# Ledger of designs, part 138: miniprotein binders against p81326

Target 1, 226 residues: p81326
Amino acid sequence: MLHFGGFIMEINHISKILEKEREEYIRNKVEEYLKQGFSKDDAVNKANQSWRTYIGHRIQDVIYNLLKKFLKDSGLKVTTDKALNNRNLPEELDKVKRLIAINYGEYLFLPDADVIVYKVENNDIKIIAIISVKNSFRERRFETTYWKLKLKESPVTSHIKVFLATPDKDNEISYKCPNGKPKKMRIILEYELDGIYFLKEDFEETEKAKHFGKIVEDIIEISKKL
Below, E stands for the ipSAE of ESMFold2; O stands for the ipSAE of OpenDDE; V2 stands for 0.75 times the mean of E and O plus 0.25 times the DockQ between their complexes.

## First folded at step 15 (miniprotein)

Design X34 (at its last look DockQ between E and O 0.89; V2 from the best seeds 0.00; counts 0 for: pae E 1.7 > 1.5)
Fold by ESMFold2, look of step 15:
Structure X34 (fold): chain B 226 residues (1-226), chain A 101 residues (1-101)
Amino acid sequence: as target 1 above (226 residues)
Amino acid sequence: GPEEILEEAEKLMEEAYKLIREARELAEKGDPESLEKALKLLEKAIELLRKAIEKIQKALDQGVPEELRKKLERAFILAEWLLEFAEWLLEYIKERLEKQK
């Protein structure tokens, strides 16, 4: 008798495994920035920022590969914002890029969408969801909610589901009312987003806040309604 | 029949899960000896999972009652999740071993 939680929970360890590299990574980056002429304080700040970007990308790659693999047989395709920023885009991806772009008067910009799920029907592309991947919330606390709000402003993008996938390394959003006091960040993220998917065991589960293992089933069900 | 195939696949998956868990614990230690042992455990776990997935796919191809089909599809999904994690951890361990040389 196999249970879903037991097998899927191994992926909950990815952030912890990667965090073992942090000290060495930071030390090497500080040395590199010092050689480039930065002050010690600037080198440390840049190294920490570099680490947050690095570990976020490593976790994003895992999530991308998982979604690509598990959504393929449901006729769903997956891409990334990095792939959409390539200079030589295939026609299909160019259409995906145009369909998620946000208008700012005379300017047109892409939302910060780490992973994008879409389907192709009769040469038409329908964007299903974007998934923001965050290891922690030190710098960009409400970025994902901003993009959800912007996508809701247009009939063309208002159907797009916006999810957050996170290990929540520092326990910043795992509970709504830790110690009996409302946690603003968790409450706002849960209210504004279509879902939060945790790559950890210890969090307050709600209708919108779930284990990451549920994300594939949820995306497939959503795609059937679009 | 298909129900026996499912039972056999689940036993392979359970064995693979134990190997993956042991490999993860060894990888957390991080020394080269532990990493090399974890690599061997993961290679075995991946072999077991691929075998389980093949058994499940064969059973699904035979056309089964819907209730058994749902169980087979669930097992397939679980095996694929385990396989993806095992393959990721294997790649990570190989990267770590190369860095330590």
Scores: ipSAE 0.559, ipTM 0.792, lowest interface PAE 1.7, mean pLDDT 87
Fold by OpenDDE base, look of step 15:
Structure X34 (fold): chain B 226 residues (1-226), chain A 101 residues (1-101)
Amino acid sequence: as target 1 above (226 residues)
Amino acid sequence: GPEEILEEAEKLMEEAYKLIREARELAEKGDPESLEKALKLLEKAIELLRKAIEKIQKALDQGVPEELRKKLERAFILAEWLLEFAEWLLEYIKERLEKQK
């Protein structure tokens, strides 16, 4: 009997594989910034920042494509916040954009939404979930939590599930109380979000903290209740 | 019968998994020779997985008892996950090889 654990665990290596480009990427960027007139220290810092952005996007793309593939068979659709940043949107995406918008009085803004999952029934769009993809938590640690809380404030968006997907390469949120000390970030994220999905093996599993391989079935189940 | 088809599919999946694992390990080395070898392994693994998926789908289409259906559906999902990873890794390696030229 094929165990779920063995085959799906290969996705845990995606982040590690992508990280192999880091040295070359950093070297090239440092050279570029030096040519632009930056100091060596500034060039290195800027290169590292650029890498974090670059690797983050690559991981997001992988996760997006995975979700798109697996959710398609269930009749669910996916998009991104980037795809919604267009003046001329198809009607369907324009509706999606409006249904995830957060009210700030005179302005509507979109939450950070790396992946948006929705269904279309009888020409009505129902937003199911937003998935935030984070490679590391060095910056904007509670940004996803902020957006979840903001979405809860409106009856239009309060039903939208917000998930975090991460390889957590630095083990920042993998365990709640390593060495008996509470990890504030893990505890808060797990409390506030609807789920955390890990692209790794070594983490503390809970009702809300699961392996990424479970995200598809969870989303499908949620979609059936809407 | 459908049970035999499932067993055959599982064997194909197991073989594919071994190839993918080896390909991944080679890809982690990152040298051109290892990357080229990894490509060949992945191509074979993808072929095996496609065959497995086809077999599973065929069995599901024949009408099977609920217990067997659940097993087949599980196998199908696992095969699709493994296939997606293999295809991703294949594309990644191709991109890396192109950048090295």
Scores: ipSAE 0.543, ipTM 0.792, lowest interface PAE 1.0, mean pLDDT 91
ESMFold2 (binder alone), look of step 15: mean pLDDT 88; pTM 0.884

Design X35 (at its last look DockQ between E and O 0.61; V2 from the best seeds 0.00; counts 0 for: pae E 3.5 > 1.5)
Fold by ESMFold2, look of step 15:
Structure X35 (fold): chain B 226 residues (1-226), chain A 101 residues (1-101)
Amino acid sequence: as target 1 above (226 residues)
Amino acid sequence: GPEEILEEAEKLLEEAYKLIREARELAEKGDPESLEKALKLLEKAIELLRKAIEKIQKALDQGVPEELRKKLERAFILAEWLLEFAEWLLDYIKERLEKQK
């Protein structure tokens, strides 16, 4: 099998590989939450949510490393929200952080971003794109859309492309009208975001909804226009 | 010629993909013997992928008709994607084996 579909399916198996850790992970987390004074039911719920975050971050790491590798030769650099949350930032990353900060009156807050793509030319930094990586859409379903709208409010940040990358294992956004009924989440995400990139074969492809393999080419082309 | 290089590269990619799939299935079992076997399969797959990438790059450097260039570039992209997954899985397996020591 010599097509992206074969590789994309292998990425979906990351969660199966990690699943062997689930029972021990949840047991340890339940014990931790019980020591903090939570009820058994609350501790179990929190542990399961913690597990979903853990497995999602492992998928995010694959995507981050892929983008970093493939964009390097095009003069594009990649960082993460975790790297930007360090209090002792290198000057370059401090500039990146300031360029994506959102103004809330007296306060400047860093929006949630999983992966940030930027370029550096003669000490000038230009933010190209922000990629949100989501394993599931159960919680914070429209967070990515919210901050795309916030970035559009200023001419200084309105050029920043906001993408979603997802395996969408449960088919929550893979099709616009799977049974003749519009899927609100897919319709809104596709309308508001600059692109949705699926890490699977079976989804409704459109101008904004594409195979993940297209994200590198799209980012490079966008960077040429900025 | 470049067409023969493309065919050889695609054969290397198919072989590497089979090794990666087998290694993933072994990693899902998680026992030390399966993990050790998966590690060896991934090392071989990575070798094949790097060889394919080298062959594709040499063919592209020769200057080829656009039809063949598009096929070579498609093969190159697939090889790099497979290589990235294989490297991730290799590192994961090494982590698991170290934890068992």
Scores: ipSAE 0.265, ipTM 0.599, lowest interface PAE 3.5, mean pLDDT 83
Fold by OpenDDE base, look of step 15:
Structure X35 (fold): chain B 226 residues (1-226), chain A 101 residues (1-101)
Amino acid sequence: as target 1 above (226 residues)
Amino acid sequence: GPEEILEEAEKLLEEAYKLIREARELAEKGDPESLEKALKLLEKAIELLRKAIEKIQKALDQGVPEELRKKLERAFILAEWLLEFAEWLLDYIKERLEKQK
């Protein structure tokens, strides 16, 4: 009997594989910034920041494509906040955009939504979930939590599940109390979010903290209840 | 019968998984020779996975008892996961090889 765990675990290596480009990327960017007139220290700092953005997008793209593929057969659709940042949107995406918008009085703003999962039934759109993809938590540690809380404030968006997908390469949120010390970030994220999905093997599993391989079935189950 | 098809599919999946694992390990080395070898392994793995998926789908289409259906569906999902990863890794390797030229 094929163990589900062994096969799906290959996705745990995606982040590691992508990180192999780091040295070359940094070198090239440093040279570019030096040519632009930055100091060596500034060039290195800027290159590192650029890398974080670059690798983040690459991981996001992988996760997006995975979700798109595996949710397609269930009749669920996926999009991104980037796709919604267009002046001329198809009717369907325009509706999606409006259904995830957060009210700030005079303005409506979109939450950070790396992946948006929705269904279309009888020409009505129902938003099912937003998935935030984070490679590391060095910056904007509680941004996803902020958006979850904001979405909960409106009856229009309160039903939307917010998930975090991460390889957690720096083991920042993999365990709640390593060495008896509580990891504030893990505890808060798990409490506030609807789920955390890890693209790694070594983490503390809970009801809300699962391997990424479980995200598809969870989303499908949620979709059936809406 | 459908049970035999499942067994054959599982064997294909196991073989494909071994190839993918080896290809991944080679890809992690990152040198051109390792990348080229990994590419060949992945192509073979993808072929095996597609064959497995086809077999599973055929069995499911024939109508099977519920217990066997669940096993087939599980195998199908696993095959799709492996296929997606293998295709991603293949594309990644191709991109890396192009950048090194």
Scores: ipSAE 0.577, ipTM 0.806, lowest interface PAE 0.9, mean pLDDT 91
ESMFold2 (binder alone), look of step 15: mean pLDDT 87; pTM 0.870

Design X36 (at its last look DockQ between E and O 0.64; V2 from the best seeds 0.00; counts 0 for: pae E 1.55 > 1.5)
Fold by ESMFold2, look of step 15:
Structure X36 (fold): chain B 226 residues (1-226), chain A 101 residues (1-101)
Amino acid sequence: as target 1 above (226 residues)
Amino acid sequence: GPEEILEEAEKLLEEAYKLIREARELAEKGDPESLEKALKLLEKAIELLRKAIEKIQKALDQGVPEELRKKLERAFILAEWLLEFAEWLLEYIKYRLEKQK
């Protein structure tokens, strides 16, 4: 009989599949930026940044669609940071946005909340979890842990689970140091976050570091506590 | 009977899984010929998965002993996860082939 892991094994290849598009994507973007009048060097830099944004959004979309489909029957709803930034925000989503925003004096910021899971009970919205999606950690390595700490500072947001979902394309937190210890970034992320869900096979599972396919069960179980 | 339906569904899932794995390996190559072949494998895998899901659903609707129900529900969940991946990869391959025209 096929084990539950069959699907998560194939989803573990999404980053590799998408990466095959990279060379074509960058070539096309360089051409576009050159046409706009940028120098060759500047066009290349802009194209590489565009690629990192593009692939991150592609992976986020996959995760969003999977969670939306598999959490629906449990009465859980899913939205994204992109949806929350729309001009004509429905009242329900406006409430979701308010419930995760952090006040910095003159400014309000949304945490690193690429995907948001919530439920509606008696016209009240309860935020269950936010998921940060990262293909790699080359920039802003600890942004997700910062947002977890900020969310813990308020009684309104302290219950919110903060998860990281990642292919870990460059093996920055999935592989151990030569001395057999986990890498420092892995130790800090695992300690501070409520969970890390890998879209890859090669890592050591722990209570907080799991295959991505387990995220649905975990979210459902957490929602029952709230 | 329900136990025969479970065995048939599991065979369909195993065949679909093998097709999906082969299609994913071809998609990782990225050339048009590999993508065209992967597209055909995914279409077949999706057909098998939908057939398995339909069989499992009908068996569950008829009512079954608790132990068999748990096995059918597990098979249903696995089939649904495989179907989502296969459908995503199929649509991504179609996108890639259109861009390579």
Scores: ipSAE 0.603, ipTM 0.816, lowest interface PAE 1.6, mean pLDDT 87
Fold by OpenDDE base, look of step 15:
Structure X36 (fold): chain B 226 residues (1-226), chain A 101 residues (1-101)
Amino acid sequence: as target 1 above (226 residues)
Amino acid sequence: GPEEILEEAEKLLEEAYKLIREARELAEKGDPESLEKALKLLEKAIELLRKAIEKIQKALDQGVPEELRKKLERAFILAEWLLEFAEWLLEYIKYRLEKQK
């Protein structure tokens, strides 16, 4: 019996593999910032911040490509918030953009949406899910929760599922109560979001907290109910 | 029959997985020799996975009992996951090797 667990577990190493570039990246960025006239300490700090952004985008791209591939076979489409930041959008993407927009009175703003999953039926667009990809939770810990809550405020967007995908390399949200102490961030994220999907093995599994390998199945199931 | 095809596909998946795991471990070392070896292993793994997917698809197309269908579909999903990872890792390794030149 092919252990589902073993094969899908290779994706858990994606973050680790990408992190191998860190040393070289930091060295090069430090040198760049020193040439710009920054102090050594400032250059190191800036380089580390740049790395966090860079590695975050790389992981996001991997997850996007995975989802795009697997969801294509089910007839579902994927896009990103970046793709929607264009003045001249195709009609389909313009509709997607409008259907995820959050009302702030005089203005409409898009939620942070690393991956947007939608379906097209009879020229109608239905938004299924937004997936936020986070490598670490050092910054903007509850940003995804904020967007979920904002999406719930409108009948236009209230049905949209919001998921978090993360390798959680620093074990910030992997367990609810390690050593009997509640992890506030895990508890809140799991409560507010529709699901958390881990690109790792060592985490507390619950109804909402699953391995990333389950995300495609869950999205397809949701899509059938819409 | 379809059951035999499933068994063959599962064997291919197991072999591919072993190759991918070894390739990953080599890629983690990051030296050019290890990366080149990993590349070859991944190419072989991808070939095995494609063969497995083809076999599974053929079995599904023939019409099978529901129980066997579920097993085949599961194997198919696993094969696709492994294939995607292997292709990603292959591209990553190629990228790393090009940067070192």
Scores: ipSAE 0.448, ipTM 0.756, lowest interface PAE 1.1, mean pLDDT 90
ESMFold2 (binder alone), look of step 15: mean pLDDT 88; pTM 0.875

Design X37 (at its last look DockQ between E and O 0.75; V2 from the best seeds 0.00; counts 0 for: pae E 2.2 > 1.5)
Fold by OpenDDE base, look of step 15:
Structure X37 (fold): chain B 226 residues (1-226), chain A 101 residues (1-101)
Amino acid sequence: as target 1 above (226 residues)
Amino acid sequence: GPEEILEEAEELLEEAYELIREARELAEKGDPESLEKALKLLEKAIELLRKAIEKIQKALDQGVPEELRKKLERAFILAEWLLEFAEWLLEYIKERLEKQK
């Protein structure tokens, strides 16, 4: 009997594999910034910042493509906040954009939405979930939580599930109380979000904290209730 | 019968998984020789996975008891996950090899 756990666990290595480019990337960026006239220390710092952005996008792309593939079979559609940042949107995407927008009085802004899952029924669009992808939590630790809370404030968006997908490479949120000490970030994220999905093996599993392999099933189940 | 097809599919999945695992380990080394070897393993794994998916789909199309259907669907999902990973890794390795030229 094929254990579901063993095969899906290969995706846990995606982050590790991508990280192999780090040394070369940093070296090249440092050289670039030195040529631009930055000091060595500044060049290194900038290179590291650039890497964090770069690797974050690469992981995001992988997760997006995975979700796109698996959700397509269920008749669900996916897009990104970047795809919505266009002046000339197809009608469908324009509707998606409007249905995830957060009201700030005179302005509407989009939440950070690395992946947006929606369905189209009888020309009506229903937003199902927003997935935030984080490689690390060094910056903007509670940004996803902020957007979840903002989405809850409107009856238009309150039903939208907000999920976090992460390899959590630095083990920042993998456990609630390692060594008897509460991890504030894990506790808050799990409390406020609808789910956390880990692209790793070593984490504390709960009702809301699951392996990434479960995300497709969960999204499909949610979609059936809408 | 459908039960035999499931068994055959599971065997293909197991073999594909081992190939993917080995390919991944080689990819982690990152040298050109290891990367080239990994490509060959992944190509074989992808072929096996596609074959497994085809077999599973054929069995599902024949109408099967609910218990067997659940097993087939599970195997199908696993096959799709492995296939997606293998294809991703294959593309990644190709990109790495191109950058090294």
Scores: ipSAE 0.526, ipTM 0.786, lowest interface PAE 1.0, mean pLDDT 91
Fold by ESMFold2, look of step 15:
Structure X37 (fold): chain B 226 residues (1-226), chain A 101 residues (1-101)
Amino acid sequence: as target 1 above (226 residues)
Amino acid sequence: GPEEILEEAEELLEEAYELIREARELAEKGDPESLEKALKLLEKAIELLRKAIEKIQKALDQGVPEELRKKLERAFILAEWLLEFAEWLLEYIKERLEKQK
């Protein structure tokens, strides 16, 4: 008989499925960059970065579609950083973009907000949460934490929940104290973020570190408090 | 009544789950023949899931006792999660097959 955990287990394979493309993807990209005149070292570095972007977007698409589907009946809407980067934004999305933007003097930047959940009431928009999607933590390990801290600095954005959704492909944050030694990255991410949602079965559950399937009811409950 | 609908939906979900699991394992192999088989399994699984979702939604729309409603809602949520994964995997397999042509 199926259980909720069994369903989560199938989703938990998404990173492994996509990772089967990695070797061919990297090989093809290296050849492409070499033809463009890059050195071998540069071509390899660019190919690996291209792969991280590609697989991250593929996982983000799954998360976006799941949240859009499951949050619709609660009156919650979902968008992505990619949709917000379009030059010709609908009025609603332009408002979402402006509500999450951070001011750096003469410059205005969006936080790392791969997936954004918001609600619309009487043409007013309330940002509920942003979800950062990471397949692994080789680079930009604390980027999500930085954006949480920046959002907390303003009373206009301090209510926005910042979540991390991750397969944690390389087992970098799955446990707080593997072998009795504190894992700095897991401990800091869990302390600073509002939640970590794992697309894998094998991790240490805590109040903030949960199976990805719990994200829907958590977001709905948060939205009711706003 | 609605209790029979729940049992029927759960049977559809279990069959769909096994088809999805097999399709996932085939997709992990990645060869064209495995991908073609996985595509067919997923199309069947999606059909079963849509049928289950329709049955559950009808039962919920009619109104049911609270305990049965909770069970139907859990089955609905499970079915929708399975459907989303199956649809994603189907699209992934179609993309992979097109790249290999």
Scores: ipSAE 0.469, ipTM 0.751, lowest interface PAE 2.2, mean pLDDT 86
ESMFold2 (binder alone), look of step 15: mean pLDDT 88; pTM 0.876

Design X38 (at its last look DockQ between E and O 0.89; V2 from the best seeds 0.67)
Fold by ESMFold2, look of step 15:
Structure X38 (fold): chain B 226 residues (1-226), chain A 101 residues (1-101)
Amino acid sequence: as target 1 above (226 residues)
Amino acid sequence: GPEEILEEAEKLLEEAYKLIREARELAEKGDPESLEKALKLLEKAIELLRKAIEKIQKALDQGVPEELRKKLERAFFLAEWLLEFAEWLLEYIKERLEKQK
């Protein structure tokens, strides 16, 4: 008698475990920036920004490896924004990059697509979903929503599902109406995105807001419809 | 038969889960002795998970009634999911131990 909730919920602890490194990490980074000639105030601000990037990348890596493992047997492939920005891009990934790039006149930019899920059929690549990974929402609160709207503008990219995966460390989007007041950020993110997947236990579940453990089944089902 | 394989795999999974939970709690303490204990528990848990996964895969390859197939697939999913977390935690603990030397 397996305890599905217990087994699948252990991954919820990765953010908490990593957060134990925060104080030491910031202290070391402040010292590094001071040696570079930054003021104390600037060094502290830069160290905090560095921490947010670091912990986000560490969580993204776990999500990437997990999706790669579970989607492999369904014929789905997984890549990352870092891999797509390498100078020596394999042809398959170059095609993936071109299929999600957004045109801004003379410039092409990738959306906020920390993790990208795609399939290959008859040498044709179909982008299934992109996943944005955020530990918290301190800055760039609606960036993922912006990218969904941009992808929706073209028939070539309008089918791409845009998901958000988050521990929501500071409980910023876990509930629609905390204390009886609508939480604008949660409501807008849920309305505009195709799904929000929480790496935590305490959040308001809806059709679009689910525990992270559901993401594999959802992606597989979506891939069957495309 | 496949039903016995499922029962054996479920026992392995439950034992591995208990070891992983204990290892996580020890890792949260952070002292070198606790980290070394957690590392040993995780190595054992990973071994149990891989054994369970192999047993489940062999049973699925034999072809089974749909209801048993669903149970085996659920067990396989939970084992692989937990294995990914256990492997991440193991590497994290190794990193912490190296830094403390």
Scores: ipSAE 0.643, ipTM 0.816, lowest interface PAE 1.3, mean pLDDT 88
Fold by OpenDDE base, look of step 15:
Parts: structure tokens; sequence; C-alpha cells
Structure X38 (fold): chain B 226 residues (1-226), chain A 101 residues (1-101)
């Protein structure tokens, strides 16, 4: 019997593999910023920030492609917030954009939505889930939670599931109470979000905290109830 | 029969997984020789996975009992996961090798 765990666990190494470029990337960026007239310390700081953005996008792209592939057979579609940042959207994407928009009175803004999962039935769009991809939690620790709470405030968006996908390379949210001390961020994220999906093995599994390999099944199940 | 096809597919998946694991380990080393070796392993693994997927799909198309269908669908799902990873890793390695030239 093929072990489900062994085959899917290879994705746990994606972040580690991508991190191998860090040294070269940082070196090149530092040199670039030095040429622009920044101090050595500033150049290093800017290079590190650039790396965090770069690696974050690469991981996001991998997760997007995985979800796109595995959800396609179920008739589900995926897009991104970036794809929605266009003045001339196809009708379908324009509807998606409107259905995830958050009301701020005079303005509508989109939540951070690295991946948006939706279905089309009889020309009607139903938003199923938003997946936020985080490589690390050094910055904007509760941003995903903010968007979840904002989406709950409207009957138009309250049904949308918000998931977090992360390798959690720094073990910031992998365990609730390591050494008897509560990890505030894990507890809050798990409480507020609809699920956390880990691209790693070493984490505390709960009803809401699962391995990333379960996300496709969970999304499909949710889609059947909408 | 469909049961034999499943068994054959599972063997292909196991072999592909071993190759992918080895390729990954080589890719983690990051030197050009290791990367080139990893590419060859991944190409072979991808071939095995595609063969497994084809076999599974053929069995599913023939109509099978529900119990066997579930097993085949599971194998199919796992094969697709491995294939996606292998293709990603292959592309990643190619990009790395190009940057080093």
Amino acid sequence: as target 1 above (226 residues)
Amino acid sequence: GPEEILEEAEKLLEEAYKLIREARELAEKGDPESLEKALKLLEKAIELLRKAIEKIQKALDQGVPEELRKKLERAFFLAEWLLEFAEWLLEYIKERLEKQK
C-alpha cells in the first residue's frame, strides 16, 4: 500500500531547495545597492528584504501551480490578486474581483489573496477559498487574520474560507505550546482562520492544522457544500 | 486485469519516488555535477510516472469495482503529486544550470 505521506512529503523540501539561492542572491543585491550609493549596512538590509519578497513569490508560484493542477479536474478554477489588478478584466475575473472586494465606505479594496479558488455554475461565480502563502512570519504576522475578519463582516464574503499555507521554516507556528509556553501567533491564527496547511512534517496537527497535502481534498469538500 | 495494473502502477510509483528522492538530495548539494545527475534521474522518474498514470487511467476507464476504483484513484493522485514535484524540480535545476553558465 502506497504511503500517502511519503510521496506528498517531497513538497516539504521546496522551501529548503529554494533557499539555496539565498547566498548568491544576497551577494548580487548587496553589490547592486552599493553601486546605487547605499551604505554597506543599508545594502545588506535592503538585500535581505528583497530576498524575503523574492522567495515568498517563488513559493507562492509553486503553491498556485499545485492548486491549479489538482483543482482543475474537480471543475474548480484558481486566480490571484495580481491577475485581478487589471483595468480590462474578462467578465469572469471581473465578477471574481467584485465578489472578494471589501467595503471601506467610499472605497472597495481587495484582500491579500495569493490564491483565489472559485467555481462557475450557470454563469454564477461562487468564491470558495482564499489561500495566503507565507514563507515566514517576521512581517505582517496577523495580516491574513485581518482579512478573514473583514471578509466575515459582509454577507457577500462571509462564506469565503481563508487558509494559510506555509513551510514555517522558523517554527513560529508549528506548535501551540512548545515547552509549555503558548505560541500566541499559532493559537490566534488557528482560531481565526479556517485552516493552516504546513509544507513540513514537524508540526502539531489539529482539526484546522494539517499537512498541505490535505488542502485539495478540503477545498473540494467545501465546494460541494456551496 | 485492473488489479494487476494497479500493482504494476504502484511499483512504477515506488521506483519513481526513489529516483525523485535521490535527485532531490543531489539538487540540495547544488554543484553542477550533482545537478546534471539529478536531471537524468528526474527525466527517468517523470517517464515512469507518466507510464503509471496512463496505466491507472486505462484501468479506471474499463470500469472497476468501487473498492478497486478508490485504490486506483489514490494511486493516480499520488502519481500526479510526484509528477508535479519532479517537473518543478527539473525546471528549477535547469534554471540553476543556465545561471551558472
Scores: ipSAE 0.566, ipTM 0.802, lowest interface PAE 1.0, mean pLDDT 91
ESMFold2 (binder alone), look of step 15: mean pLDDT 87; pTM 0.869

